# VHH binders against Methionine aminopeptidase (map): the designs that were tried, part 17

Target 1, 301 residues: Methionine aminopeptidase (map), of Saccharolobus solfataricus (p95963)
Amino acid sequence: MTEDELNKLLLAGKIAAKARDEVSLDVKASAKVLDICEEVESIIIENKAFPSFPCNISINSEAAHYSPTINDEKRIPEGAVVKLDLGAHIDGFISDTAITISLDSRYQRLLDASKTALEAAITNFKAGLSIGEIGRVIEKVIRAQGYKPIRNLGGHLIRRYELHAGVFIPNVYERGLGVIQSDSVYAIEPFATDGGGEVVEGKSITIYSLKNPNIKGLSSRENELIDFIYTRFNYLPFSERWLKEFSTNVDELRNNIKNLVKKGALRGYPILIEIKKGVVSQFEHTVIVKGDSIIVSTKSL
Short names: E, the ipSAE of ESMFold2; O, the ipSAE of OpenDDE; V2, 0.75 times the mean of E and O plus 0.25 times the DockQ between their complexes.

## First folded at step 5 (VHH; framework vhh_7d4b_2)

Design n3 (from m1 with S53G E107D; at its last look DockQ between E and O 0.87; V2 from the best seeds 0.00; counts 0 for: pae E 2.02 > 2)
Fold by ESMFold2, look of step 5:
Structure n3 (fold): chain B 301 residues (1-301), chain A 121 residues (1-121)
Amino acid sequence: as target 1 above (301 residues)
Amino acid sequence: QVQLVESGGGVVQPGRSLRLSCAASGFTFSYYDMGWYRQAPGKQRELVASISGSGGSTNYADSVKGRFTISRDNSKNTMYLQMNSLKPEDTAVYYCAAGRYYKWGLDYDYWGQGTQVTVSS
């Protein structure tokens, strides 16, 4: 990678870390989920970056993929275990990071399991190492704490404007996944649970991305929406909250999105829920592999 | 090397049954969600049914609900699709697939070569 590309990755990481660390202090019982995520996204924009995906705020057995909707009234419950997952990009150079906040001290050990697993994974992360061995490290730490890793969800290779670029970083040992590449960017995100250790799709969809901009038979308004999405977000995920400039008629907007998902122009990302409704913890950093070393772009300032 | 090998396809009359199998090797089978997809001539590949790694959750396309049953035997590294009450519109190449979630959706990492199912008088 060039020095300029590396600087953009590092700056995107610092901005995401700033948003994560500042806004996590506001995750409290009765706080509106919408207020939390809008503040995350505002900090990113005020620091001259763009959100690389909608701020996720996933509660208890929800593992991932909830972002507030327009006029969302959802509030943080008493005793909640909250995953705050966010990212920034500068010219498509992406950061991705997450933290878990528990309002119930009973879950501190569950948080420690995924946090310590992340630290151990990073300590072992180097070019040439089998990717499956990172999964072994994560799995060993989480199981030693008495919890299960989530085995069908994990981290990923990141490329410019590609939030997931086809390489999976597992939370369990597995052979045949190849090796960590030099000059590459990865998200490492251990998930731990007191449940069954796998996720399934729920019914709620609050996050979308462009899938196929060339679908035929769409209305003029639907084609305008596709063009608006491509111009603003490329193929990165987006929220309906980011489409208010396109249309102030929320019912019309939601119907257009629904139809575009049904026809294959957009992809929806259903909420991911732990299969036994166990509580989920997550910690995540973005890591840049450079030569014989690694750089954690999302480390705390 | 990862292998997904479908079997059990063929030509049958409407109303009859077929059982497809997908034999898996080269990866840890129980860690992967599995799915059956089909593709008819001139149409997009579509999901028919999916099953979680543990087998504890299944999903079906509306067009096959009540007629098709997905299952898996993790001790044999095999997934199955029992197809009852077959209709001409079920005619397609059927593919097995295995995948895990990246943060942004289930991506199927491995695909079989497919097996032809033809439902004709």
Scores: ipSAE 0.614, ipTM 0.835, lowest interface PAE 2.0, mean pLDDT 93
Fold by OpenDDE, look of step 5:
Structure n3 (fold): chain B 301 residues (1-301), chain A 121 residues (1-121)
Amino acid sequence: as target 1 above (301 residues)
Amino acid sequence: QVQLVESGGGVVQPGRSLRLSCAASGFTFSYYDMGWYRQAPGKQRELVASISGSGGSTNYADSVKGRFTISRDNSKNTMYLQMNSLKPEDTAVYYCAAGRYYKWGLDYDYWGQGTQVTVSS
């Protein structure tokens, strides 16, 4: 990792943290989720970065992957537990962070479970440590609070222009997951729930990414869209909201996206829902491992 | 150390049934979503069915809904695919996969070597 790379990572983290901390204050009952996410993304852009992915705003049993669509009228319910998940990147150097806001004081312990687990994970995070041990730490904290960790959803290795780089950071102890590497970037994101501790795919998809730009048999227009996507987002996730410049016809755009997903050119990310419809909390930081040092790039100033 | 081993494939006539098994080892089986994929000659690999770690949730490709049933026995570290009313279009190599939801979708980290299923008159 060069100094320039590190600086980009740090700046990206700082920008994400800024967006998170500012916009999280706007999370309130009856607020439009579209307004919140657009604000997040606007702050990121205004600060000369790009969103790593579309702003996620997942509510109650939704654990992850809900991002507003074009003209989305969805609003935050009374008493909602809201997960705001966002990230900024500079030149592909990615940050990833999340915060949970509860509009119901009864869920404060649930929030504390994930938050404390994240802090514990970071405290123990070091090069050479078994990744499974991080899972153990997280699991212990969450269970001690009387909640369940989500077993099949967790953190990950981050690389340049690669949000998921193939390493899973679990919320439970697991063997054989390798060791934390120096000169690597990780997202640590404990999930806690009062449900079953497992997520499943919902039916709705609001986030996409380029999967295979070389699919044969695409129309000229489809190929144009792929080029548009690749040029702007590379392989990072995107929202249909970000494609307005390509087409102002929403129906046409959605149809093209749908067809490209069907043809395997795009990947869709279903909303993840807690299996027993339990309420979910999440906190997340990006951690840079540099030798014996750990830097939390998304830490609040 | 991680291993997925498929079995139960073979040659059958249309309308017949097969039951595939996938024996897993080297990881905490119940923590992983499992899936069956298939790849026919000249075609892309496609999802056939998936099942959550606990077995509480299943998903099927439209082409196999009502005919195929995915299940798992976590006590035996085994996943199954009951294939009924088989059609020639079901002919493919069937692969067992294990994965988890990273923040961004289900990625299957582990794959079996596959088992051949041939449906022909």
Scores: ipSAE 0.424, ipTM 0.752, lowest interface PAE 1.6, mean pLDDT 95
ESMFold2 (binder alone), look of step 5: mean pLDDT 87; pTM 0.876

Design n4 (from m1 with S53G W104F E107D; at its last look DockQ between E and O 0.88; V2 from the best seeds 0.70)
Fold by OpenDDE, look of step 5:
Structure n4 (fold): chain B 301 residues (1-301), chain A 121 residues (1-121)
Amino acid sequence: as target 1 above (301 residues)
Amino acid sequence: QVQLVESGGGVVQPGRSLRLSCAASGFTFSYYDMGWYRQAPGKQRELVASISGSGGSTNYADSVKGRFTISRDNSKNTMYLQMNSLKPEDTAVYYCAAGRYYKFGLDYDYWGQGTQVTVSS
């Protein structure tokens, strides 16, 4: 990791933290999720970065992966537990962070579970440590609070222009997951729930990514869309909202996206829902491992 | 150390049934979503069916709905695919996969070697 690379990572983290901290204050009942996410993404862009992925705003039993669609009229309900998940990147150097806001004081302990778990994970995070032990730490904290960790959803290794680089950071102990590497970047994101502790795919897909740009048999327009996507987002996730410059015809755009998903050119990401419809909390930071040092790039100033 | 071993494939006539098994070892089976993929000659690998870690949720490709049933026995670290009313178009190598959700989607971390299923008259 060069100094330049580190600086970009740090700046990306700072920008994401700024967006998170500012916009999280706007999370309130009756607020439009579209407004919130657009503000997040605007702040990131205004600060000369790009969103690592579409702003996620998942509510109650939605654990992750809901991002507003074009003209989305969805609003935050009374008493909602809202997960705001966002990230900024500079030249592919990625940050990833999340915060949970509860509009119901009854869920404060749930929030504390994942928040405290994250803090504990970071405290114990070091090069050479078994990744499974991080899971143990997270699991212990969450369970001690009387909640369940989500077993099949967790953090990950981050690389340049690669949000998920193949290493899973669990929220439960698991052996054989390798060790934390120096000169690496990780997202740590404990999920806690009063449900079953497992997520399943919902029916809605609001986030996509380029999967295979070399698919054969595509129409000229489909290929044009692929080029558009690749040029702007590379293999990072994107929202249909970000494709407005390609087409102002929403139905046509959505149809093309769907077709490209069917043909294997794009990957669609379903919303993840807690299996027993439990309420979910999430907190997340990006951690840079530099030798014996740990830097939380997305920490608040 | 991690292993996924498929079995139960073979050659059958249309309309017949097969039951595939996937024996897993080397990881905490119940923490992983499991899936069956298949790849026919000249075609892309495609998801056939998936099942959540607890077995409480299943998903099927439209082409196999009503004919195939995915299940798992976590006490045996084994996943199954009951394939009924098999068709020639079901001919493929079937792969067992285990995965978890990262941000946005299910990524399968482990794969089996595959088992051949051939449906022909």
Scores: ipSAE 0.688, ipTM 0.862, lowest interface PAE 0.8, mean pLDDT 95
Fold by ESMFold2, look of step 5:
Structure n4 (fold): chain B 301 residues (1-301), chain A 121 residues (1-121)
Amino acid sequence: as target 1 above (301 residues)
Amino acid sequence: QVQLVESGGGVVQPGRSLRLSCAASGFTFSYYDMGWYRQAPGKQRELVASISGSGGSTNYADSVKGRFTISRDNSKNTMYLQMNSLKPEDTAVYYCAAGRYYKFGLDYDYWGQGTQVTVSS
């Protein structure tokens, strides 16, 4: 890792933390999800970075992967437990962070479970440690509070322009996952629930990424859209909201996206929902491992 | 050591049934979502069906919906695919896969070697 790469990672982390901490104050009953996520994205852009993925607002039993659509009218419900998940990048050097806000004080212990699990995981995080031991730490904290960790969703290795680079950071103990590597960047994101402890796919798809830019048999317009996506986002996830410059006809845009997913050029990411509709909490930081040191790039200001 | 071993493939006539099995070992089976994929000659590998770790949620490709049923028995570390009303178009090598959700994606970490299913008159 060069000094320049480290500086970009640190700056991307600070910008994401700023957006997270400022916008979380606006998460309240009746607020439009679109307004919240546009504010996140505006702060990131105003600070000379780009969103590394579409701002997520996931409510109650929704664990992940909802981002507002064009002209979205969805609002925060009364008493909601809201996951705000966001990230920034500078030249593909990524930050990823999340916080849970509860508008219902009865869920405070659920929030504390995932928050304390994150803190414990970070305290134990070091090069050479078994990745599965991080899962043991997270699992122990969450279960001690009377909740279940979500076992089929977790943290991940991050590389330049790769939000998930092929290594899983579990929320439960697991053998055979290898060790934490120096000169590496990880997202650690415990999920806790009062439900069954696993996620399944829901029906909504609001987030996409480029999968294969070389698919044959695409129209000229479809190839132009692929080029637009690659130029702007590389392989990072994107929202239809970020494609308005390409096309102002929303129905046509959505049909093009649908066809590109069907043809295998794009991948869609359905909303993830707790299998028993339990309430989910999440807290997340990005951690940089350099030598014998770790740095939490997304720590609060 | 992680292993996924498919069995139950073979040659059958159209309209008949087959049941595929995938025996899993070397990992905590209930922690992983499981899937059946297939690959016909000259085609890309495609998802046929998937099932959540607990078995409480399933998904099917449109081409097999209503004819195929995925299931799992976590006490036996085994996933199944019941294939009814088989058509020549179902001819493929069928692969068992295990995975979980990474940031913005279900990715399958483990794959079997596949079992051949041939449907011909």
Scores: ipSAE 0.597, ipTM 0.830, lowest interface PAE 1.9, mean pLDDT 93
ESMFold2 (binder alone), look of step 5: mean pLDDT 85; pTM 0.861

Design n5 (from g01 with S53G E103Q W104F S107D; at its last look DockQ between E and O 0.85; V2 from the best seeds 0.00; counts 0 for: pae E 2.6 > 2)
Fold by ESMFold2, look of step 5:
Structure n5 (fold): chain B 301 residues (1-301), chain A 121 residues (1-121)
Amino acid sequence: as target 1 above (301 residues)
Amino acid sequence: QVQLVESGGGVVQPGRSLRLSCAASGFTFSYYDMGWYRQAPGKQRELVASISGSGGSTNYADSVKGRFTISRDNSKNTMYLQMNSLKPEDTAVYYCAAGRYYQFGLDYDYWGQGTQVTVSS
């Protein structure tokens, strides 16, 4: 890792933390989810970075992967448990962070479970440690609070322009996952639930990424859309909300996206739902492993 | 050592049945979503069926709905595919896969070596 790359990672982390901490104060009953996510994304852009993925806002049993659509009217319900998940990048050097806000005090222990698990995971995080031991730490904390970790969803290695670079950071103990590498960047994101501890795909797809830009048989317009996506987002996830400059006709845009997913040019990411409809909490930081030390790039100011 | 081993493939006449098994070892089986994929010569690998770690949710490709049934027995670390009313179009190498969700989607970390299913007269 060069010093320039490290500085970009640290700055991207600081910008993501700023957006997270400022916008979380606006997470209130009746607030439009679109307004919240656009505010996150605007802060990132105003601070000279780009969102590394569309701002996610996931409510109650929704664990992940909802981002508001164009003209989305969804509002935060009374008593909601809200996951706000966001990230920034500078030249593909990525930060990824999340916080849970509960509008129902009965869920405070559920929030504490995933928050404390994240703190414990970071305290134990070091080069050479078995990745499965991080899962053991997370699992122990969450189960001690009377909740279940979500076992089929977890953290990940991050590389330049790669949010998910193949290494899984589990929320439960697992053997055979290798060791934490120095000079590497990881997202650590415990998920806790009062449900079954497993996610399944829901129906809604609001987040996409480029999969294969070289698909044959596409129309001229479809190829233009692929080029637009690649130029602006590379292989990072994007929302239809970021494609309005390409096309102002929302129905046409949605049909083009659907066709490109069907043809294999794009990948869609369905919303993830807790299998028993239990309530889900999440906290997440990005950590940089440098020598024997850890830098939490997304820590609060 | 993670291992996925498919078995139960073979040559069968159209309209008949086969049952595939995938024996898993080296990981905590119930933590993983499992899938059956197939690949015919000259074709892309395609999802046939998938099943959640607990077994509580299943998904099927349109071409096999009503004919194929995916299941798992977590006490035996084994996933199954019951294939009824087989057609020549089902001829392929069938692969077992195991995965879980990273932030932006299900990704299959482990794959078996495959078992051949041939449906011909």
Scores: ipSAE 0.525, ipTM 0.805, lowest interface PAE 2.6, mean pLDDT 93
Fold by OpenDDE, look of step 5:
Structure n5 (fold): chain B 301 residues (1-301), chain A 121 residues (1-121)
Amino acid sequence: as target 1 above (301 residues)
Amino acid sequence: QVQLVESGGGVVQPGRSLRLSCAASGFTFSYYDMGWYRQAPGKQRELVASISGSGGSTNYADSVKGRFTISRDNSKNTMYLQMNSLKPEDTAVYYCAAGRYYQFGLDYDYWGQGTQVTVSS
């Protein structure tokens, strides 16, 4: 990791933290989720970065992967537990962070579970440590609070222009997951729930990514869309909202996206829902491992 | 250390049934979503069916809905695919996969070697 690379990572983290901390204050009942996410993404862009992925705003039993669609009229309900998940990147150097806001004081302990778990994970995070042990730490904290960790959703290794680089950071103990590497970047994101502790795919897809740009048999327009996507987002996740410059016809755009998903050119990410419809909390930071030290790039100033 | 071993494939006539098994070892089976993929000659690998770690949720490709049933026995670290009313278009190598969700999406970390299923008259 060069000094330049580190600086970009740190700046990306700082920008994401700024967006998170500012916009999280706007999470309130009756607020439009579209407004919130657009503000997040605007802040990131205004600070000369790009969103690592579309701003996620998942509510109650929604654990992850909801991002507003074009003209989305969805609003935050009374008493909602809202997960705001966002990230900024500079030249592909990625940050990833999340915060949960509860509009119901009854869920404060749930929030504390994942928040405290994250803090504990970071405290123990070091090069050479078994990744499974991080899971143990997270699991212990969450369970001690009387909640369940989500077993099949967790953190990950981050590389340049690669949000998920193949290493899973679990929220439960698991052996054989390798060790934390120096000069690496990780997202740590404990999920806690009062449900079953497992997520499943919902029916809605609001986030996509380029999967295979070399699919054969595509129309000229489909190929044009692929080029548009690749040029702007590479293989990072994107929202249909970000494709407005390609087409102002929403129905046509959505149809093309759907077709490209069917043809295997694009990947769609279903909303993840807690299997027993439990309420979910999430907190997340990006951690840079530098030798014997770690840097939380997305920490608040 | 991690292994996924498929079995139960073979050659059958249209309309017949097969039951595939996937024996897993080397990881905490119940923590992983499991899936069956298949790849026919000259075609891309495609998802056939998936099942959540607890077995409480299943998903099927439209082409196999009503004919295939995915299940798992976590006490045996085994996943199954009951394939009924098989068609020639079901001919493919079937792969077992284990994975977890990231933000974003389900990524399968482990794959089996595959088992051949051939449906022909």
Scores: ipSAE 0.638, ipTM 0.841, lowest interface PAE 0.9, mean pLDDT 95
ESMFold2 (binder alone), look of step 5: mean pLDDT 85; pTM 0.859

Design n6 (from g01 with S53G E103H W104F S107T; at its last look DockQ between E and O 0.86; V2 from the best seeds 0.00; counts 0 for: pae E 2.03 > 2)
Fold by OpenDDE, look of step 5:
Structure n6 (fold): chain B 301 residues (1-301), chain A 121 residues (1-121)
Amino acid sequence: as target 1 above (301 residues)
Amino acid sequence: QVQLVESGGGVVQPGRSLRLSCAASGFTFSYYDMGWYRQAPGKQRELVASISGSGGSTNYADSVKGRFTISRDNSKNTMYLQMNSLKPEDTAVYYCAAGRYYHFGLTYDYWGQGTQVTVSS
């Protein structure tokens, strides 16, 4: 990791943290989720970065992967537990962070579970440590609070222009997951729930990514869309909201996206829902491992 | 250390049934979502069916809905695919996969070697 690379990572983290901390204050009942996410993404862009992925705003039993669609009229309900998940990147150097806001004081302990777990994970995060041990730490904290960790949803290794680089950071102990590497970047994101501790795919898809740009048999328009996507987002996730410049016809755009998903050119990411419809909390930071040092790039200033 | 071993494939006539098994070892089976993929000659690998870690949720490709049933026995570290009313278009190598959800979707960390299923008259 060069100094320049580190600086970009740090700046990306700082920008994401700024967006997170500013916009999280706007999370309130009756607020439009579209407004919130657009503000997040605007802040990132205004600060000369790009969103690592579409702003996620998942509510109650939604654990992850909801991002507003074009003209989305969805609003935050009374008493909602809202997960705001966002990231910024500079030249592909990625940050990833999340915060949970509860509009119901009854869920404060749930929030504390994942928040405290994250802090504990970071405290113990170091090169050479078994990744499974991070899971142990997280699991212990969450369970001590009387909640369940989500077993099948967790953190990950981050590489340049690669949000998920193949290493899973669990929220439960698991052996054989390797060790934390120096000169690497990780997202740590404990999920806690009062449900079953497992997520499943919902029916809705609001986030996509390029999967295979070389699919044969596509129409000229479909190929044009693929080029549009690749040029702007590479293989990073995107929202249909970000494709407005390609087409102002929403129905046509959505149809093309759906077709490209069916044909295997694009990947769609379903909303993840807690299996027992439990309420979910999430906190997340990006951690840079530099030798014996650990840097939380997305920490608040 | 991690292993996924498929079995139960073979050659059958249209309309017949097969039951595939996937024996898993080397990881905490119940923590992983499991899935069956298949790849026919000249075609891309495609998801056939998936099942959550607890077995409480299943998903099927439209082409196999009503004909295939995915299940798992966590006490045996085994996943199954009951394939009924097989069609020639079901001919493919079937792969077992184990995965978890990263921030943006299910990623299969482990794959089996595959088992051949041939449906032919």
Scores: ipSAE 0.653, ipTM 0.848, lowest interface PAE 0.9, mean pLDDT 95
Fold by ESMFold2, look of step 5:
Structure n6 (fold): chain B 301 residues (1-301), chain A 121 residues (1-121)
Amino acid sequence: as target 1 above (301 residues)
Amino acid sequence: QVQLVESGGGVVQPGRSLRLSCAASGFTFSYYDMGWYRQAPGKQRELVASISGSGGSTNYADSVKGRFTISRDNSKNTMYLQMNSLKPEDTAVYYCAAGRYYHFGLTYDYWGQGTQVTVSS
């Protein structure tokens, strides 16, 4: 890792932390989810970074992967437990962070479970430690509070322009996952629930990424859309909201996206829902491992 | 040492049935979503069916809905694919895979070697 790469990671982290901390204050009953996520993305852009993925706003039993659509009218319900998940990048050097806000005080202990698990995981995080032992730390904290960790969803290795680079950071103890590497960047994201402790795919798809840009038999318009996506986002996730400069005809745009997913050019990411419809909490930081040191790039300003 | 070992493949006539098994070892089986993929010669590998760690949720490719059934027995660390009403287009190498969600997508970290299924008349 060069000094320049580290500085970009640190700056991307500070920008994500700023957006997270400022916008979390706007998560209130009846607020539009679109307004919340666009504010996150605007702060990131105003600070000369780019969102590394569409702002996620996941409510109650939704664990992850909802981002507002074009002209989305969805509002925060009374008593909601809301996960705000966001990230920034500078030249592909990525930050990833999340916070849970509860509008129902009865869920504070659920929030404390995942928050304390994150803090404990970071305290134990060091080069050479078995990755599965991080899962043990997270699992122990969450179960001690009377909740279950989500076992089939977790954190990940981050590389330049690669939001998840093929290493899983578990929320439960596992063997055989290798060791934490120095000179590396990880997202650590405990999930806790009062439900069954696993997620399944729902039907809503609001987040996409480029899968294969070389699919044959596409229309001229479909090829133009692929080029637009590649130029702007590379292989990073995107929202239809970020395609308005390509087309103001929303129905045409959605049909093109649907066809490109069907033909294998794009990948869609369904909403993830707790299997028993239990309520989910999440807290997440990005951590940089340098020698024997740990830097939390998304630590509050 | 993680291992996924498929078995139960073979040569059958159209309309007949086969049951594939995937024996798993070296990891906590119930923590993983499992899937069956297939790859015909000269074609891309495609998802056939998937099942959640608890067995409480399943998904199927349109081409196999109503004909194939995925299941798992967590006490035996084994996943199954019951393949009924087999067609020549089902001819492929079938792979089992195990994975979890890494933020956005289900990612399969472990793969078997595959078992051949041939449907010919």
Scores: ipSAE 0.597, ipTM 0.832, lowest interface PAE 2.0, mean pLDDT 93
ESMFold2 (binder alone), look of step 5: mean pLDDT 89; pTM 0.896

